# Designs tried in a protein design chat: VHH binders against UPF0159 protein Ta1429. Part 6

Target 1, 206 residues: UPF0159 protein Ta1429, of Thermoplasma acidophilum (q9hib2r271to476)
Amino acid sequence: EKVRLIKYSNEREEMQKVLALLMYPFAEDASGIISRIKAMELSEASAILERIRDLRKNRRMKVGRPFEAVNYVFEVTTNYGAFRDLQRHRFLSIVRKPLTVSYGFDVPPIIAKMPDLSEEYAEAMKDAERVYRIIKERYGAWIAQYAVPFAYRYPVVFTTNLAEATYFIELRSTPQAHFDLRDIAIRMYNEIKSVHPSLAGIIKFV

## First folded at step 21 (VHH)

Design g2 (from f1 with D54E)
Fold by OpenDDE, last read:
Structure g2 (fold): chain B 206 residues (1-206), chain A 122 residues (1-122)
Amino acid sequence: as target 1 above (206 residues)
Amino acid sequence: QVQLVESGGALVQPGGSLRLSCAASGFTFSSYTMRWYRQAPGKEREWVAGITGESGLTSYEDSVEGRFTISRDDARNTVYLQMNSLKPEDTAVYYCTKDYYKGTEIYVSDYWGQGTQVTVSS
């Protein structure tokens, strides 16, 4: 899978956390907030989030600090070329493996449309694989990374929060974004939406 | 012993309807968010719909919004996917899943059934 959600927290708990933080500036202390939140119905909590969503009129209006309290762990698999672009998003706490030829490779769309060239491309990737294996055998996996083409798929894990995810998703889901990252952004959005349907509403511009 | 069993898949014509079922056992069903995924040949598995355990809130992937309806019957430990206005691009193996709950933290698990084949073709 290109995008796999690995870890998240219960939405009710996360919503309560976010709401508590949202209310804090207007409260005397945390104790009063806790009592209010415990008494609050989920429908009311959702309504508040919807109101917050509605207040965002464009992508430049960032979600508030309270949404940083909601955390996710993702595994994302892109080709190494696309990863290099993903890596520029420094707010993602990325954990990497050494590059390998174990996860397959992507054929560029323009090449995929040409059967003969596509076949030749695949053969070239297989040649690279052979070289990788030779180097790995002689010098180890770390050095063998140099033989791995950009087209080979490269899974990584990263941690992020809802505010950061919102920023990334809204930025990379636009038609102007590179198609690989756009795909990742949309899939991330869907994964978040699948487990946090209320909170996902804060991601408005997708 | 968690078990998920999908059923209801069939061959239907475009515009047709199907209702998928996912029978769950081996856990407290009502506490869990249940989700439907699908995987078409040569394509990656993708999320289709979800329904939360605690609130019963539903969510859908954009391409199925308005056509599909996810629901749950906690008394029967079953989650359903009503699929209307089916299109050829809906052709896939459909899976249901639950995650692993550790307190308030949730780890995505590989609890999948065998899936049920949905084919939409003229």
Scores: ipSAE 0.871, ipTM 0.950, lowest interface PAE 0.5, mean pLDDT 93
Fold by ESMFold2, fold request of step 22:
Structure g2 (fold): chain B 206 residues (1-206), chain A 122 residues (1-122)
Amino acid sequence: as target 1 above (206 residues)
Amino acid sequence: QVQLVESGGALVQPGGSLRLSCAASGFTFSSYTMRWYRQAPGKEREWVAGITGESGLTSYEDSVEGRFTISRDDARNTVYLQMNSLKPEDTAVYYCTKDYYKGTEIYVSDYWGQGTQVTVSS
């Protein structure tokens, strides 16, 4: 799977945390804010989030630091080129697996539309796979990594928060974004929406 | 054992309707987020619809919103996907999933059942 959501938290509890942090600067008594938020109906909490969404007029208006309290763990399986661009974002942590040939490779779109070049490209990738397997058998996977071309995919696990995820998704889901990152951004958006339908409403510029 | 069984897939005409079912055994739905995914041949599995546990909030991927409806019947331990205005692009094997709870942390399932085939063609 190119994008897997691995871990998230209960949406009601996450919404309560975000609302508490949003209201804190205006609170006379922090304990009173917490009790009010715990008593709040889901419809009321969702309405507040929708009003915050409405205030964002463009992608440059960030969602705010309270949304950093909502965390996700994702696994993304993509080629090395796309991964280098992915890691330019402020994810909280990144853990990766060793490079390998086991996840297949991507064919650049320009090459894919030319049958003879596509076949020649695939042959080169298969040659690299053969070398990788020989080195792995003789010297182990660590050394064999050096034989893996950048077109091969590998999984990366990272932790992110809703504020950074919103920034990444809104930046990379534009038609002008590189196809690999746009696809990752849209898939991350859908995974968040599937488990956090109210909070995902903050991700406005998809 | 925990098991999810999808059913209701069929061959239908464009514009038609179909109702999928996801029956569970070995656990009770009421506290879990349930989701439908689909996978066309040679393509990656993609999210379709979700329904949250205690809150019952629904969500949909953009291309199916307004056409599909997810619902749950906790007494029957079953999740449904009502699919209206079907298009050839909806042709896929459909899967339901259940996430695993560990306190306030929720882990996404890596279990996939057999699924149910939906084919939309004339």
Scores: ipSAE 0.639, ipTM 0.869, lowest interface PAE 1.3, mean pLDDT 85

Design g3 (from z3 with V108T)
Fold by ESMFold2, last read:
Structure g3 (fold): chain B 206 residues (1-206), chain A 122 residues (1-122)
Amino acid sequence: as target 1 above (206 residues)
Amino acid sequence: QVQLVESGGALVQPGGSLRLSCAASGFTFSSYTMRWYRQAPGKEREWVAGITGDSGLTSYEDSVEGRFTISRDDARNTVYLQMNSLKPEDTAVYYCTKDYYKGNEIYTSDYWGQGTQVTVSS
């Protein structure tokens, strides 16, 4: 899978944590806020989140530190070029595997439109796979990874929080972003939305 | 141990409707988030719809919102996807999936059933 959400937490509990942290500066005491938020109707909690969404005028307005309390683990299987761009987001904690030929390769869209070039591209990738397997047998996987073209995919696991994810998604889902990162950003957004429909509303500029 | 079986896929005309079913054995749905995905030939698997476990909140990918409805029947241990106003672009194999708890954390499953084929063509 290109983007897999591996781990998340219950949305109602996460919403309550975020709301408590958002309201703390305006409260007489923390215990009163927690009690009020636990008693709050889901519709009222969702309305508060929607108001916060509405107050964000543009992508530069960050969602705020309380949203750092919501954490996710993702696994993204992508080509090396997209991985290098993903690494530029220093707020993301990234753990990667060595390069390999096991996950297939990407064909750039301009090449995919040209059948003869697509065939030549695929043959070059097959040749690289053959070399990789020879080197791996003789010298091991770490050395063999130098034979892997950047078009080949490999999995990257990263942990993030909703504030960091919002920034990444809103930055990279724009039409100006490279197709690979835009696709990753939109798929991350959809994965968060699928398990956290209320909190995903904070991700406004998709 | 846990099995999810998709059914209800068929050949339909554009504008038609279908209801997909996802039946489960080996667990009870009531606390688990359930999701539908689809995969067209030559494309990546894509999220379509989700329903959260304890709150029952539904969510949809933008291209299907307003046309598709996810629902659950916990007594029958089944999740449904009602698909209306079907378009040729909805042609795909449809899969359901279930998340699970490990301690206090919720993990997505990497289990994929056989799926059910939906074809929208005149």
Scores: ipSAE 0.719, ipTM 0.896, lowest interface PAE 0.8, mean pLDDT 85
Fold by ESMFold2, look of step 21:
Structure g3 (fold): chain B 206 residues (1-206), chain A 122 residues (1-122)
Amino acid sequence: as target 1 above (206 residues)
Amino acid sequence: QVQLVESGGALVQPGGSLRLSCAASGFTFSSYTMRWYRQAPGKEREWVAGITGDSGLTSYEDSVEGRFTISRDDARNTVYLQMNSLKPEDTAVYYCTKDYYKGNEIYTSDYWGQGTQVTVSS
C-alpha cells in the first residue's frame, strides 16, 4: 500500500475538541463551552466547519492551531527520493527505519520511457541489492542501508495532525508538485476523507 | 477468525448497475467505519467509498461520487455498494474493510478478503 492510514479517532469527538479550542479564547468558562458543544447536533458542528472552509480563499491561508488537536498515524511506502523531499518540510513527525531492498524499486518516469535505459537501470538496482545483502550479513542493516539506491521503496510511519496534513496536502496536490508527492498527498486526503468526512472539508485546495 | 466476504461482482455493460455486498462473520459492524476499495490489474488499491460507524456519514472518491452509494444494514451485518452508470474504468476487484478499536484509538484493518470482480466491457 503506498499510503495507509493506520490510526485515527472518532470524528464527533475530534470535532468537539476542535470547536472547543476555537471557542475557548472567547469563553468565560471552559465547562460552559464544552457543555454547549457536547449538546450540539452533528449537523450544527459540520456547518461551523463549512463556514471556516468558506473563509479560506486560497491554500496560503492556513487552518488554525485548534486543528492540531486531530491526530493521524500514516504509513507511506515510497522511494527514498520522494521520502527525502517529504522530510525537508519538517512539519511532519517522521519515524524512520534503515533502508532496505525488500520493497522493490521505482523506475523514474524519464527512464521508464526509454526501454534500453530501463533495462540498464534494473540491472544496476539488482547489483545494488547484491551488495546490500553482503554488507547486511557482515555489518547489519544500519550499515547496509548506505548501499540502497534512492529508487528503492521505503515504508515509513509518521504521526501528523489535521493542521499539518492540510498544509502538506494542499501544497503537494498541485499540478506543479512532483508526481510521487502529489500522489501521496491525494491518497492521504482520501484516507482522511474516508474516516473524517466532515473534518476533511477543511482541506479545501486539493 | 473474522472474515469479510465481498459478493455481487459480475460482468456488465457500460451504463449498467451492480450492487455489491460485504458481509462479516465473527463480529458486528455496528460502530465501525466501513470502506470500499478497488484494485485494477497492475495498479495500486484505491479508496472508493466510506461510511462512518456511529454517524453514518458517507464519502466518495471524486470519480464515483454521484454514481455510487454506500449503505449499511447493521442488523444484517452487511455493507452495500450500489454502483450505477458503470464505466470501463470501474473494472476492478472490489474489497471492503472495517476499522476497529484498540483501547481508546481506532485502527484501520490489515486484513483484505478475496474481493469481488467487477468487469465493465463493451
Scores: ipSAE 0.726, ipTM 0.895, lowest interface PAE 0.8, mean pLDDT 85
Fold by OpenDDE, last read:
Structure g3 (fold): chain B 206 residues (1-206), chain A 122 residues (1-122)
Amino acid sequence: as target 1 above (206 residues)
Amino acid sequence: QVQLVESGGALVQPGGSLRLSCAASGFTFSSYTMRWYRQAPGKEREWVAGITGDSGLTSYEDSVEGRFTISRDDARNTVYLQMNSLKPEDTAVYYCTKDYYKGNEIYTSDYWGQGTQVTVSS
């Protein structure tokens, strides 16, 4: 699975948290917000989120600090080449493991369309696997990483929040983005939407 | 033991309709967010629809929005996927899944049923 949402929190609780934080600047203290939040109907909460969504006219209008309170843990599998772009997003707290040949590899679309080239490509990757294994046996997994081609799949886990995810998704879901990361972005959006249908509304530009 | 059993898959023509069922057992059904996924041959599994356990809110992947409807019957521990206006692109094995709840924290699980085959072809 390319994108797996590993951990999240109950949407109602998360919405209440976000709303509380949104209300804080207008409250006398934090404690005063609690009663208001408890009394708030879901319809009202959703309406507020929708209003915030509607106020965003472009992706450059950030969703703000309150949405940083909603956290996600993802496992994402891209090829190492795509990962190198992913890791440039420093706000993602990525936990890595050594590169390996254990998770298969991606075939570039242009090559995949040509059976002969696809076969040659696959053979080349198999050769790389052999080299990797030789190096791993002699020098260990850490050194063997250097033998792993960019096409090999590289699963990583990262933590992020809704604000960061929004930024990433809206940025990488554009036609200008590399297709690998665009796919990841869209899948991340879908995963968030699947568990947080109301909060996902804040991710407007997908 | 948690068990999910999908059913209702069939061969249909484009424009046709199907209703999938996912019968669940081994957990408190009404508390759980239920989701449908699908996997086409040679493609990655993808999310299709979800219905939350806390509020009953539904959500859909963009390509199925307006055509598919997810619903649940808590008394029967069953989640449904009504699929209308089916397209060849909808051809896939459809799976149902649940998550693991620990208080307010939720962890996704690898609980999947056997899946049910949906084939849309003229």
Scores: ipSAE 0.894, ipTM 0.958, lowest interface PAE 0.5, mean pLDDT 93
Fold by OpenDDE, last read:
Structure g3 (fold): chain B 206 residues (1-206), chain A 122 residues (1-122)
Amino acid sequence: as target 1 above (206 residues)
Amino acid sequence: QVQLVESGGALVQPGGSLRLSCAASGFTFSSYTMRWYRQAPGKEREWVAGITGDSGLTSYEDSVEGRFTISRDDARNTVYLQMNSLKPEDTAVYYCTKDYYKGNEIYTSDYWGQGTQVTVSS
């Protein structure tokens, strides 16, 4: 899968956590907050989140620190070229594997539209694969990375939180963003939405 | 032994309707978030709809919002996907998912059924 949510927590618990943190500035102590949260109906919790969402009028208005308490682990597969762009998002805690030719490759859209050139491109990638394997055999996988073209797919894992994810998704889901990262951003949004439908509402500008 | 079995896929004309079912077994169904995915030929698998285990809240991918409805029957350990106003672009194999719960931590799993083929064509 291009984007896979690997790990998350129950939304109800995460909402309670977020709400507790949101309430903290207005409470005398944590005990009072806990009591309030335990007594709170889900509809009320959701309404609070919706209100927070409504307060955000543009992408520049960041979500608050409390949303950093909601954590996700993702595996994302892009071509290595696109990864280099993804890597610029330093708030993502990325864990990498060595580059390989094991995961296939992407054909650029402009090339994919031309059958003859597409075939030639594929052959070139296969040639690169052969070179990679020769180098790997002689010198090992670490050195063989130099033979891997940008087009080859490169899966990575990263950890993030809801605040960081919101920032990334809202930034990269715009039409101005590179199409590879836009796709990743939208898929990440969908994955979050699929497991955290209420919390996902905080991601407003997608 | 966790098992998911999708059914209900068929060939229908544009504008038609289908109801998919996902029968689950081998776990406490009511506790789990259930999701539908689909994969069209030559495309990546994509999320379609979800229903949470804790609150029963539903969510949908934008392109199916208003047309598809996910629901669950915990007594029958079954998740449904009612698909209305079907379009050719809805053609795909549809899959149901189940995650792995370890205490309060949830890990997505590779528990997929065999899938059910939905084809929308004139």
Scores: ipSAE 0.889, ipTM 0.958, lowest interface PAE 0.5, mean pLDDT 93
Fold by OpenDDE, look of step 21:
Structure g3 (fold): chain B 206 residues (1-206), chain A 122 residues (1-122)
Amino acid sequence: as target 1 above (206 residues)
Amino acid sequence: QVQLVESGGALVQPGGSLRLSCAASGFTFSSYTMRWYRQAPGKEREWVAGITGDSGLTSYEDSVEGRFTISRDDARNTVYLQMNSLKPEDTAVYYCTKDYYKGNEIYTSDYWGQGTQVTVSS
């Protein structure tokens, strides 16, 4: 699976957390906020979030700090080439393992359309795999990484929050974004939406 | 122990309708968020619709919004996907899944049924 949401929290609880933080600047104390939030109907909570969403007129208007309280864990599998772009997003707390040839590789679409070239490409990747294995055996997995081509798939896990996810998704879902990252962004959005239908509304510009 | 069984898939013409069912067993159904996914030939599995366990809120992938409706019958431990105005691009194997709770944390699970084939063709 290319994009997998691994871990999240109950939306009601997350909404309460976000709302409490949103209200804090206007409240007398934190305890009072908590009581108020607990007494709030879900519909009211959702309505408030919708209002917040509506205040965003463009993607450059960042969501506030309160949304950083909502956390997600994702596993994303892309080729190493695409990963190199993904890792530029420092707000993603990426946990990596050494590069390997164990997860297969992607064939570029232009190559895939040509049977002979596709076969040649595959053979080249197999050659790389052989080299990787030789190096790994002699020098270990860490050094063997040098033999791994960009085309090989590279699953990583990262943690992120809703604010950061919003930024990433809205940025990389644009037509200007590379198609690999765009696909990842859209899938991430869908996964969030699937479990947090109300909170996902804050991701407005997808 | 945990089992999900999808049904209702068929061959239909564009513009047609289908209702998929996912019968669940082996867990307290009402507590869990249920989601539908689909996988078309040569494509990655993609999320279609979800319904939360706690609030019953529904959500949909953009391409199916307004056409599909997810619902649940907790008494029957079944989640449904009403698909209207079907398009050829809706052709896929449709799967149902649940998440699992660990305290206040929720994890996506690997509990999938065998899927049900939906084919939309003229």
Scores: ipSAE 0.882, ipTM 0.955, lowest interface PAE 0.5, mean pLDDT 93

